# VH-VL binders against FAD synthase (ribL): the designs that were tried, part 6

Target 1, 153 residues: FAD synthase (ribL), of Halorubrum lacusprofundi (b9lsn4)
Amino acid sequence: MTRVVAQGTFDLLHPGHVHYLEDAATYGDELHAIVARRTNVTHKPAPILCAEQRRDMVAALTAVDEAHLGHPEDVFVPIQRLDPDVIVLGFDQHHDEADIAAALAERGIDCRVERASGRDPRYEDELLSSGDIVDRILKQRGSDCDGAREGQR

## First folded at step 18 (VH-VL)

Design v5 (from t2 with light chain N92D)
Fold by OpenDDE, look of step 19:
Structure v5 (fold): chain C 153 residues (1-153), chain A 123 residues (1-123), chain B 107 residues (1-107)
Amino acid sequence: as target 1 above (153 residues)
Amino acid sequence: EVQLVESGGGLVQPGRSLRLSCAASGFTFKDYSMHWVRQAPGKGLEWVSVITYNSGTIGYADSVKGRFTISRDNAKKSLYLQMNSLRAEDTALYYCAKDMGYKSSWFYGLDVWGQGTTVTVSS
Amino acid sequence: EIVLTQSPATLSLSPGERATLSCRASQSISFYLAWYQQKPGQAPRLLIYDTRYKATGIPARFSGSGSGTDFTLTISSLEPEDFAVYYCQQGDDEPYTFGQGTRLEIK
């Protein structure tokens, strides 16, 4: 049995995430998703949703066999526990495949590194990033939030 | 309301068998791993057994291995513990507990507990 | 199996004081450690999971920390309802063993 690992923040799930996980699932027999904790998200805005909620949402996807919470400090702890055959990086993840491979080798993990394909928009106004979703929400609803806070006083 | 209710405990002689049941309500039972934990009178907690949400993995403490069998019926939202060849040292309050992990075979923590059912093994 | 040793066996403190409970593992474990509170005649209640994360409804005065073999539950300022027995449990490997417990009693 080939075990595949996909990793990500998976905040505010969108079709890009679904595509990533479906593509990742094609690399083996069992797909495990590792959901990063907020403490590990340092190069982008913190996720809106807590890690547990993000995990639960990811776990509900058909392509995912299991979803796990990441380690708050060391991304390799859950990887070591899973002992995967393949790690599939997201299309837009900035990590270099060679760098990840080297890091795995240093830890004695025999795992190949692959990268998932990207997804093109299929619909007008389709949002394929959590950030874009947040921006859309702010644009459409941001002005309304100022009014609701006045009513609860 | 999330709830677990154990039943099936009682007084038995050594070598006899009991079957414990745990009825779950208030959550999607089929999506969570379930555990049995026991506590002897005046003693600490002892992990007994686990069955994952999809029954893909089962584990036992060495003290009960070969004698106890954990099972579940997701349609009935029920957890079971078949206890055979009971010993005096099996005397305890038996808790069923829910793992907090959603559709996971990993242990996270036991976030829901029943009130327990008492098993007394005595000659 | 991984043996968890809790210390002290009994801790006597007064309301308002800081409580520090230790859980030591016989071997290095990952962050898969949980803490429970048990009051007399009640089932255990989950306090902390994955070493440092609070379960739902757990007051902010409870915190967990640690790594390797040494883990700690801290209660920053004890409330009267906090006097109970506390257990740690590891989820790194089966069997998912408990510590023997620490009794936190009122001085």
Scores: ipSAE 0.863, ipTM 0.930, lowest interface PAE 0.5, mean pLDDT 95
Fold by ESMFold2, look of step 19:
Structure v5 (fold): chain C 153 residues (1-153), chain A 123 residues (1-123), chain B 107 residues (1-107)
Amino acid sequence: as target 1 above (153 residues)
Amino acid sequence: EVQLVESGGGLVQPGRSLRLSCAASGFTFKDYSMHWVRQAPGKGLEWVSVITYNSGTIGYADSVKGRFTISRDNAKKSLYLQMNSLRAEDTALYYCAKDMGYKSSWFYGLDVWGQGTTVTVSS
Amino acid sequence: EIVLTQSPATLSLSPGERATLSCRASQSISFYLAWYQQKPGQAPRLLIYDTRYKATGIPARFSGSGSGTDFTLTISSLEPEDFAVYYCQQGDDEPYTFGQGTRLEIK
């Protein structure tokens, strides 16, 4: 049996997340998704939703056999526990596959590293990132000292 | 309101059998892993057994392996523990407990417990 | 199997004091540790999971820390209702063993 791992934040779910996980699932028999915990880096956006909620949503997706909460500091802790045969990176993740493979080998994880395909937009007003969803919400529903609120349902 | 209610405890002689039941309500029973935990009189907690939400993994403490069988009936929202070849050392209050993890075979923590059912094994 | 050793066996403190309870594992359990509170005649109550994350409804005065083999439950300012027995439990590998407990008593 071939065990596949995917990893991500999976904040506000969108079709890009679903595509990534569906594509990752094609690499093996059992897909495990690791959901990252919040980071405290002040220069980068934190996820909107708590890790437990994000994991529950991912666990409900048909393509996902199991979803797991990540480690707060060391991304390899849950990966080592799972001991996967394949790790599938997201299409837009800028990690070096060779560096990830080397880090896995140092930890005794005999594992291929692959990369998922991208998802092209299929609908005119489709949003394929959590950031775009947040931006849309802020534009339509946000309150601001300067602001007029614009939104039509 | 989330609730677990154990039943089936009693006084039995060594070598006999008992079947414990646990009735669940207030949550989607089929989506959560379930555990049995026991506590001998005046003693600490002892983990006994687990059955995952999908029944894909079943585990036992070494002290009960081969004698106890955990099972679940998702339609009846019920967890069971069949206890065979009972020994004096099995005397305890038996708790049914729910793991907090939605659709998870990983253990996180037991967030809901019953009141327990007492098993006394004495000659 | 993984043995969890809690210390001290009994901790005698007054309301308003800080309590520090220790749990030590016989081998690394990474961070897969839960903490429970149990009062006489009651079922245990989950306080903390994955070392540091509070269960729903747990007061802010409870916190957890540690990694590997050494873990700590801290109660920052004891309330009268906090005097109870506390257990740790590891979730890294079956059997999911408990520690033997620390009794936190008033004095």
Scores: ipSAE 0.705, ipTM 0.891, lowest interface PAE 1.4, mean pLDDT 91

## First folded at step 20 (VH-VL)

Design x1 (from t2 with heavy chain M100F)
Fold by OpenDDE, look of step 20:
Structure x1 (fold): chain C 153 residues (1-153), chain A 123 residues (1-123), chain B 107 residues (1-107)
Amino acid sequence: as target 1 above (153 residues)
Amino acid sequence: EVQLVESGGGLVQPGRSLRLSCAASGFTFKDYSMHWVRQAPGKGLEWVSVITYNSGTIGYADSVKGRFTISRDNAKKSLYLQMNSLRAEDTALYYCAKDFGYKSSWFYGLDVWGQGTTVTVSS
Amino acid sequence: EIVLTQSPATLSLSPGERATLSCRASQSISFYLAWYQQKPGQAPRLLIYDTRYKATGIPARFSGSGSGTDFTLTISSLEPEDFAVYYCQQGNDEPYTFGQGTRLEIK
């Protein structure tokens, strides 16, 4: 049995995540998703949703066999526990395949590193990033908060 | 309301068998791993067994391995513990407990407990 | 199996005081540790999972810390309802063993 690992923040789950996980699932027999803790997310804004909620949402996807919470400080602890055959990086993840491979080797993990394909929008208004979703929410709903303060003066 | 209700406890002689049941309600039973934990009178907690949400993995404490069998019926939202070759040291309050993890074989912690059912093994 | 050793066996404190409970593992369990509270005649209650994360409804005065083999449950200011027995449990490997418990009693 080939065990595959996908990892990410998976905040505000969108079709990009689904594509990533579906693609990752093609690399083996069993897909495990590791959901990063908020404290471990340093390269982008903190996730809106708690890790548990993000995990539950990811676990509910058909392509995912199991979802796990990451370590708050060390991303490799859950990976070591899983001892995967394949790690699939997201298309837009900033990690280099060679760097990850080297890190795994240093830890005695015999695992190959792959990268999932990207996905293009299918619709003009389709959003494929959590950040873009947040921006749209702010644009559409953020103005409603300013109007309520002007009426109390 | 999330609830677990154990049953099947009783007084038995050593070497006899007993089957415990746990009825779950208020949550999606099939999506959570389930555990048995026991507590001897005046003693601490002892983990007994686990069965994952999809029954893919089963585990036992060494003290009960080969004698106890954990099983589940997701359709009936029920957990079971078949206890064979009972010993005096098996005397305890037996708790059914839900794992916190959703669709996971990993242990996260037991967030829901039943009231327990008492098993007494005595000659 | 991984053996968890809790200390002290009994802790006598007064309301308002800080309580520090220790749980030591015989080998590294990473951060896979849970804490429970048990009052007489009641089932255990989950307090903390994954070393530092509070279960739902757990007061802010409870906190968990540690890694590897040494873990701590802290109650910053004891309330009367906090006097109970506390257990740690590791989730790193089967069997998912408990510590022997710490009894927190009123002084």
Scores: ipSAE 0.883, ipTM 0.936, lowest interface PAE 0.5, mean pLDDT 95
Fold by ESMFold2, last read:
Structure x1 (fold): chain C 153 residues (1-153), chain A 123 residues (1-123), chain B 107 residues (1-107)
Amino acid sequence: as target 1 above (153 residues)
Amino acid sequence: EVQLVESGGGLVQPGRSLRLSCAASGFTFKDYSMHWVRQAPGKGLEWVSVITYNSGTIGYADSVKGRFTISRDNAKKSLYLQMNSLRAEDTALYYCAKDFGYKSSWFYGLDVWGQGTTVTVSS
Amino acid sequence: EIVLTQSPATLSLSPGERATLSCRASQSISFYLAWYQQKPGQAPRLLIYDTRYKATGIPARFSGSGSGTDFTLTISSLEPEDFAVYYCQQGNDEPYTFGQGTRLEIK
């Protein structure tokens, strides 16, 4: 059996997430998704949704065999527990593959590193990021809720 | 309301068998891993057994391995523990417990417990 | 089989004081540890999972920390309802063993 790992925040689910996970699943027999904890998300705004809710949503996706909560400080803890054959990086993840390979070797994990393809927009008004969804909500509902909300953006 | 109700406890002689049941309600039983945990009178908690949501993994404490069998019936929302070759040290209050991890074979924590059913093994 | 050793066996404190309860594993369990509270005649109540994350409805005064083999449950300011027995449980590998318990009692 070939065990594949995908990882990400998976905040507000969108077609980009589904594409990533479906593409990752093609690399093996069993896809495990690791869902990042809020405190582990440091390069971008904190997720809107709690980790448990995000994991539950990912666990319900057809492409995913298991979803797991990540470690707050060391992203390799759940990876080491899983001992995967393949790690598939997201299309836009700016990871240095050499750094990942070195970290895997240091931990004794014999694992191939791949990168998923991107999801091109298919519809004129399609949103493919949690940030874009948040921005759309703020524009459409923030103005309706109060005019002061507009000055915050 | 999420509930677990154990039944089937009683007084039995050493070497005999007993079957415990746990009826679940208020949650999607098939999507959660289930455990048995016991507590001897005046003593601490002892993990006994697990069956995962998909029945893909079944585990036992060393003290009961080979004698106890855990099973589940998702259609009846019920968990079972078949206890064979009972010994005096099996005397305890037996709890049925639910892990909160939706569709997870990894353990997170037992968030719902029943009231327990008492098993006494004595001559 | 992973053995969890809790210390102290009994902790005598007064309301308002800070309680610190320890759980030590016989081998690394990464951070896969849960904490429970049990009062006489009741089933255990889940407090903390994965070392530090509170279950639903657990008051802010409860917190957990640790990694590897050494873990701590802290109650920042004891309330009368907090006097109970506390158990740790590891979830790293089956069997998912419990510690022997720490009894937190009124001084």
Scores: ipSAE 0.712, ipTM 0.896, lowest interface PAE 1.2, mean pLDDT 92
Fold by OpenDDE, last read:
Structure x1 (fold): chain C 153 residues (1-153), chain A 123 residues (1-123), chain B 107 residues (1-107)
Amino acid sequence: as target 1 above (153 residues)
Amino acid sequence: EVQLVESGGGLVQPGRSLRLSCAASGFTFKDYSMHWVRQAPGKGLEWVSVITYNSGTIGYADSVKGRFTISRDNAKKSLYLQMNSLRAEDTALYYCAKDFGYKSSWFYGLDVWGQGTTVTVSS
Amino acid sequence: EIVLTQSPATLSLSPGERATLSCRASQSISFYLAWYQQKPGQAPRLLIYDTRYKATGIPARFSGSGSGTDFTLTISSLEPEDFAVYYCQQGNDEPYTFGQGTRLEIK
């Protein structure tokens, strides 16, 4: 059995995340998703949703077999525990494949590194990033009173 | 309301068998790993067994391995512990507990506990 | 199996004081440690999972820290309802062993 791991923030799930995880699932028999803790998200604004909520949403996706919470500081701690055969990086993740491979080797993890394909918009106004979703929300609802926002939940 | 309710405890002689049940409600039972934990009178907590959400992995403490069998029925939202060859040292309050992990085989912590069912093994 | 040793066995303090409870593992368990509170006649209650993350409804005065083999539960200012037995449990390796417990009693 080939165990695959995909990791990410997975904040405000969008079709880009779905594509990433579906693509990742094609690399093996079992897909594990690792959801980053807020404290380990340093290259972009902190996620809106807590890690547990993000995990719950990711775990609900058909492509995902298991979902796990990440380490607050070291992304490789859960990876080492999982001992995967394949790690699939997101298309836009800033991690370098060679760096990841080196880090895995240093930890004695025999795991190959792959990168998922990108996802293009399929229809007008499709948003494929959490940041864009936040921006859209602010633009459309930022000036609205708090009471009006509850109706869209 | 999230709830676990244990049953099946009782007084038995050494060498006998008991089957404990745990009825779950208020959450999607099939998506969580379940555990048994016991506590002897006046003593600390002892982990007994785990069955993952999909029954893919089962584990036992050495003290019960070969004698106890954990199982689950997701349709009935029930957890079971078949206890064979009972010993005096098995006397304890038995808790069923839900793992915090959601659709994960990893242990995180037991966030929901039943009130327990008492097992007394005595001649 | 991984052995968890809690210290002290008994801690006597007064309301308002700071409580520091230790849990030491016989080998590294990374950050996979949970803390529980148990009051007499009650089931244990999860306080903290993964060393530092509070379960739902847990007051801010509770905090967890540590890594590897040494872990700490801290109660910044004790409330009367905090006097109980506290257990740590490791989730790094099966069996998922408990510590022997620390009894926090009122002085």
Scores: ipSAE 0.925, ipTM 0.961, lowest interface PAE 0.4, mean pLDDT 95
Fold by ESMFold2, last read:
Structure x1 (fold): chain C 153 residues (1-153), chain A 123 residues (1-123), chain B 107 residues (1-107)
Amino acid sequence: as target 1 above (153 residues)
Amino acid sequence: EVQLVESGGGLVQPGRSLRLSCAASGFTFKDYSMHWVRQAPGKGLEWVSVITYNSGTIGYADSVKGRFTISRDNAKKSLYLQMNSLRAEDTALYYCAKDFGYKSSWFYGLDVWGQGTTVTVSS
Amino acid sequence: EIVLTQSPATLSLSPGERATLSCRASQSISFYLAWYQQKPGQAPRLLIYDTRYKATGIPARFSGSGSGTDFTLTISSLEPEDFAVYYCQQGNDEPYTFGQGTRLEIK
């Protein structure tokens, strides 16, 4: 059996997440998704939703056989436990495939590293990032809260 | 309200069999892994068995392997423990417990416990 | 199997004091450790999972730390209801063994 790992924040779910996980699933028989803890999200805004809730949502996706909570400091801890055959990186993730492969080899994990295809927008006004979803919410719902706080020094 | 209720305990002679049941309510039973944990009088907790949400993994403590069989019936929202060839050392309060991990074969923690059913094995 | 050894076996303290309970594993369990509280005549109550994450409804005075083989449960300021038996449980590999318990008693 070929075990595949995908990893991400998976905050506010959007079609980009679904595409990534569906593409990752094509690399093997079981897809395991690792949901990052807040402490490992270093190059973008912190997730809005707690890790447990994000994992539950990912676990419910048809493409995902299992979803797991990540380690707060060492991203390789859950990967070592899973001992996967393939790791699929997200299309735009900040990782060099060769560096990941080297880190896996140092830990005794015999595993290929691949990268998922990107997801192009398919619908008018489609939002493909959690940040864009947050921005849309604030644009449509945020005005009264700002106005209510304006009366202070 | 999430609830687990064990039943089927009693006094039995060594070498005999007993079947424990655990009725679940207030949560989607089929989506969670279930465990049996026991506690001998005046002693600590001992993990006994697990069956994952999808029944893909079934595990037993070495002390009961080959004698006990865990099973689940998702339609009846029920967990079972068939205990054969009972020994005096199996005397304990038996708890049914739920792991909180939604659709997870990994162990996280037993967030809901029943009050237990007592099994006494003596001649 | 992975053996969890809790220390001390008994810890005698007064309300308001800080409690530190130890759990040591016979081999690395990474961080896959849960803590439970059990009061007389009651089922255990999950306090913490994955070393440091509190279960629902657990007071802020409870915290967990550690990694590998050495883990600690800390209760920052003891309340009367905290005097109980505490167990650790590892979730790294079957069998998912418990420690033998630490009895936290009023001095």
Scores: ipSAE 0.703, ipTM 0.897, lowest interface PAE 1.3, mean pLDDT 92

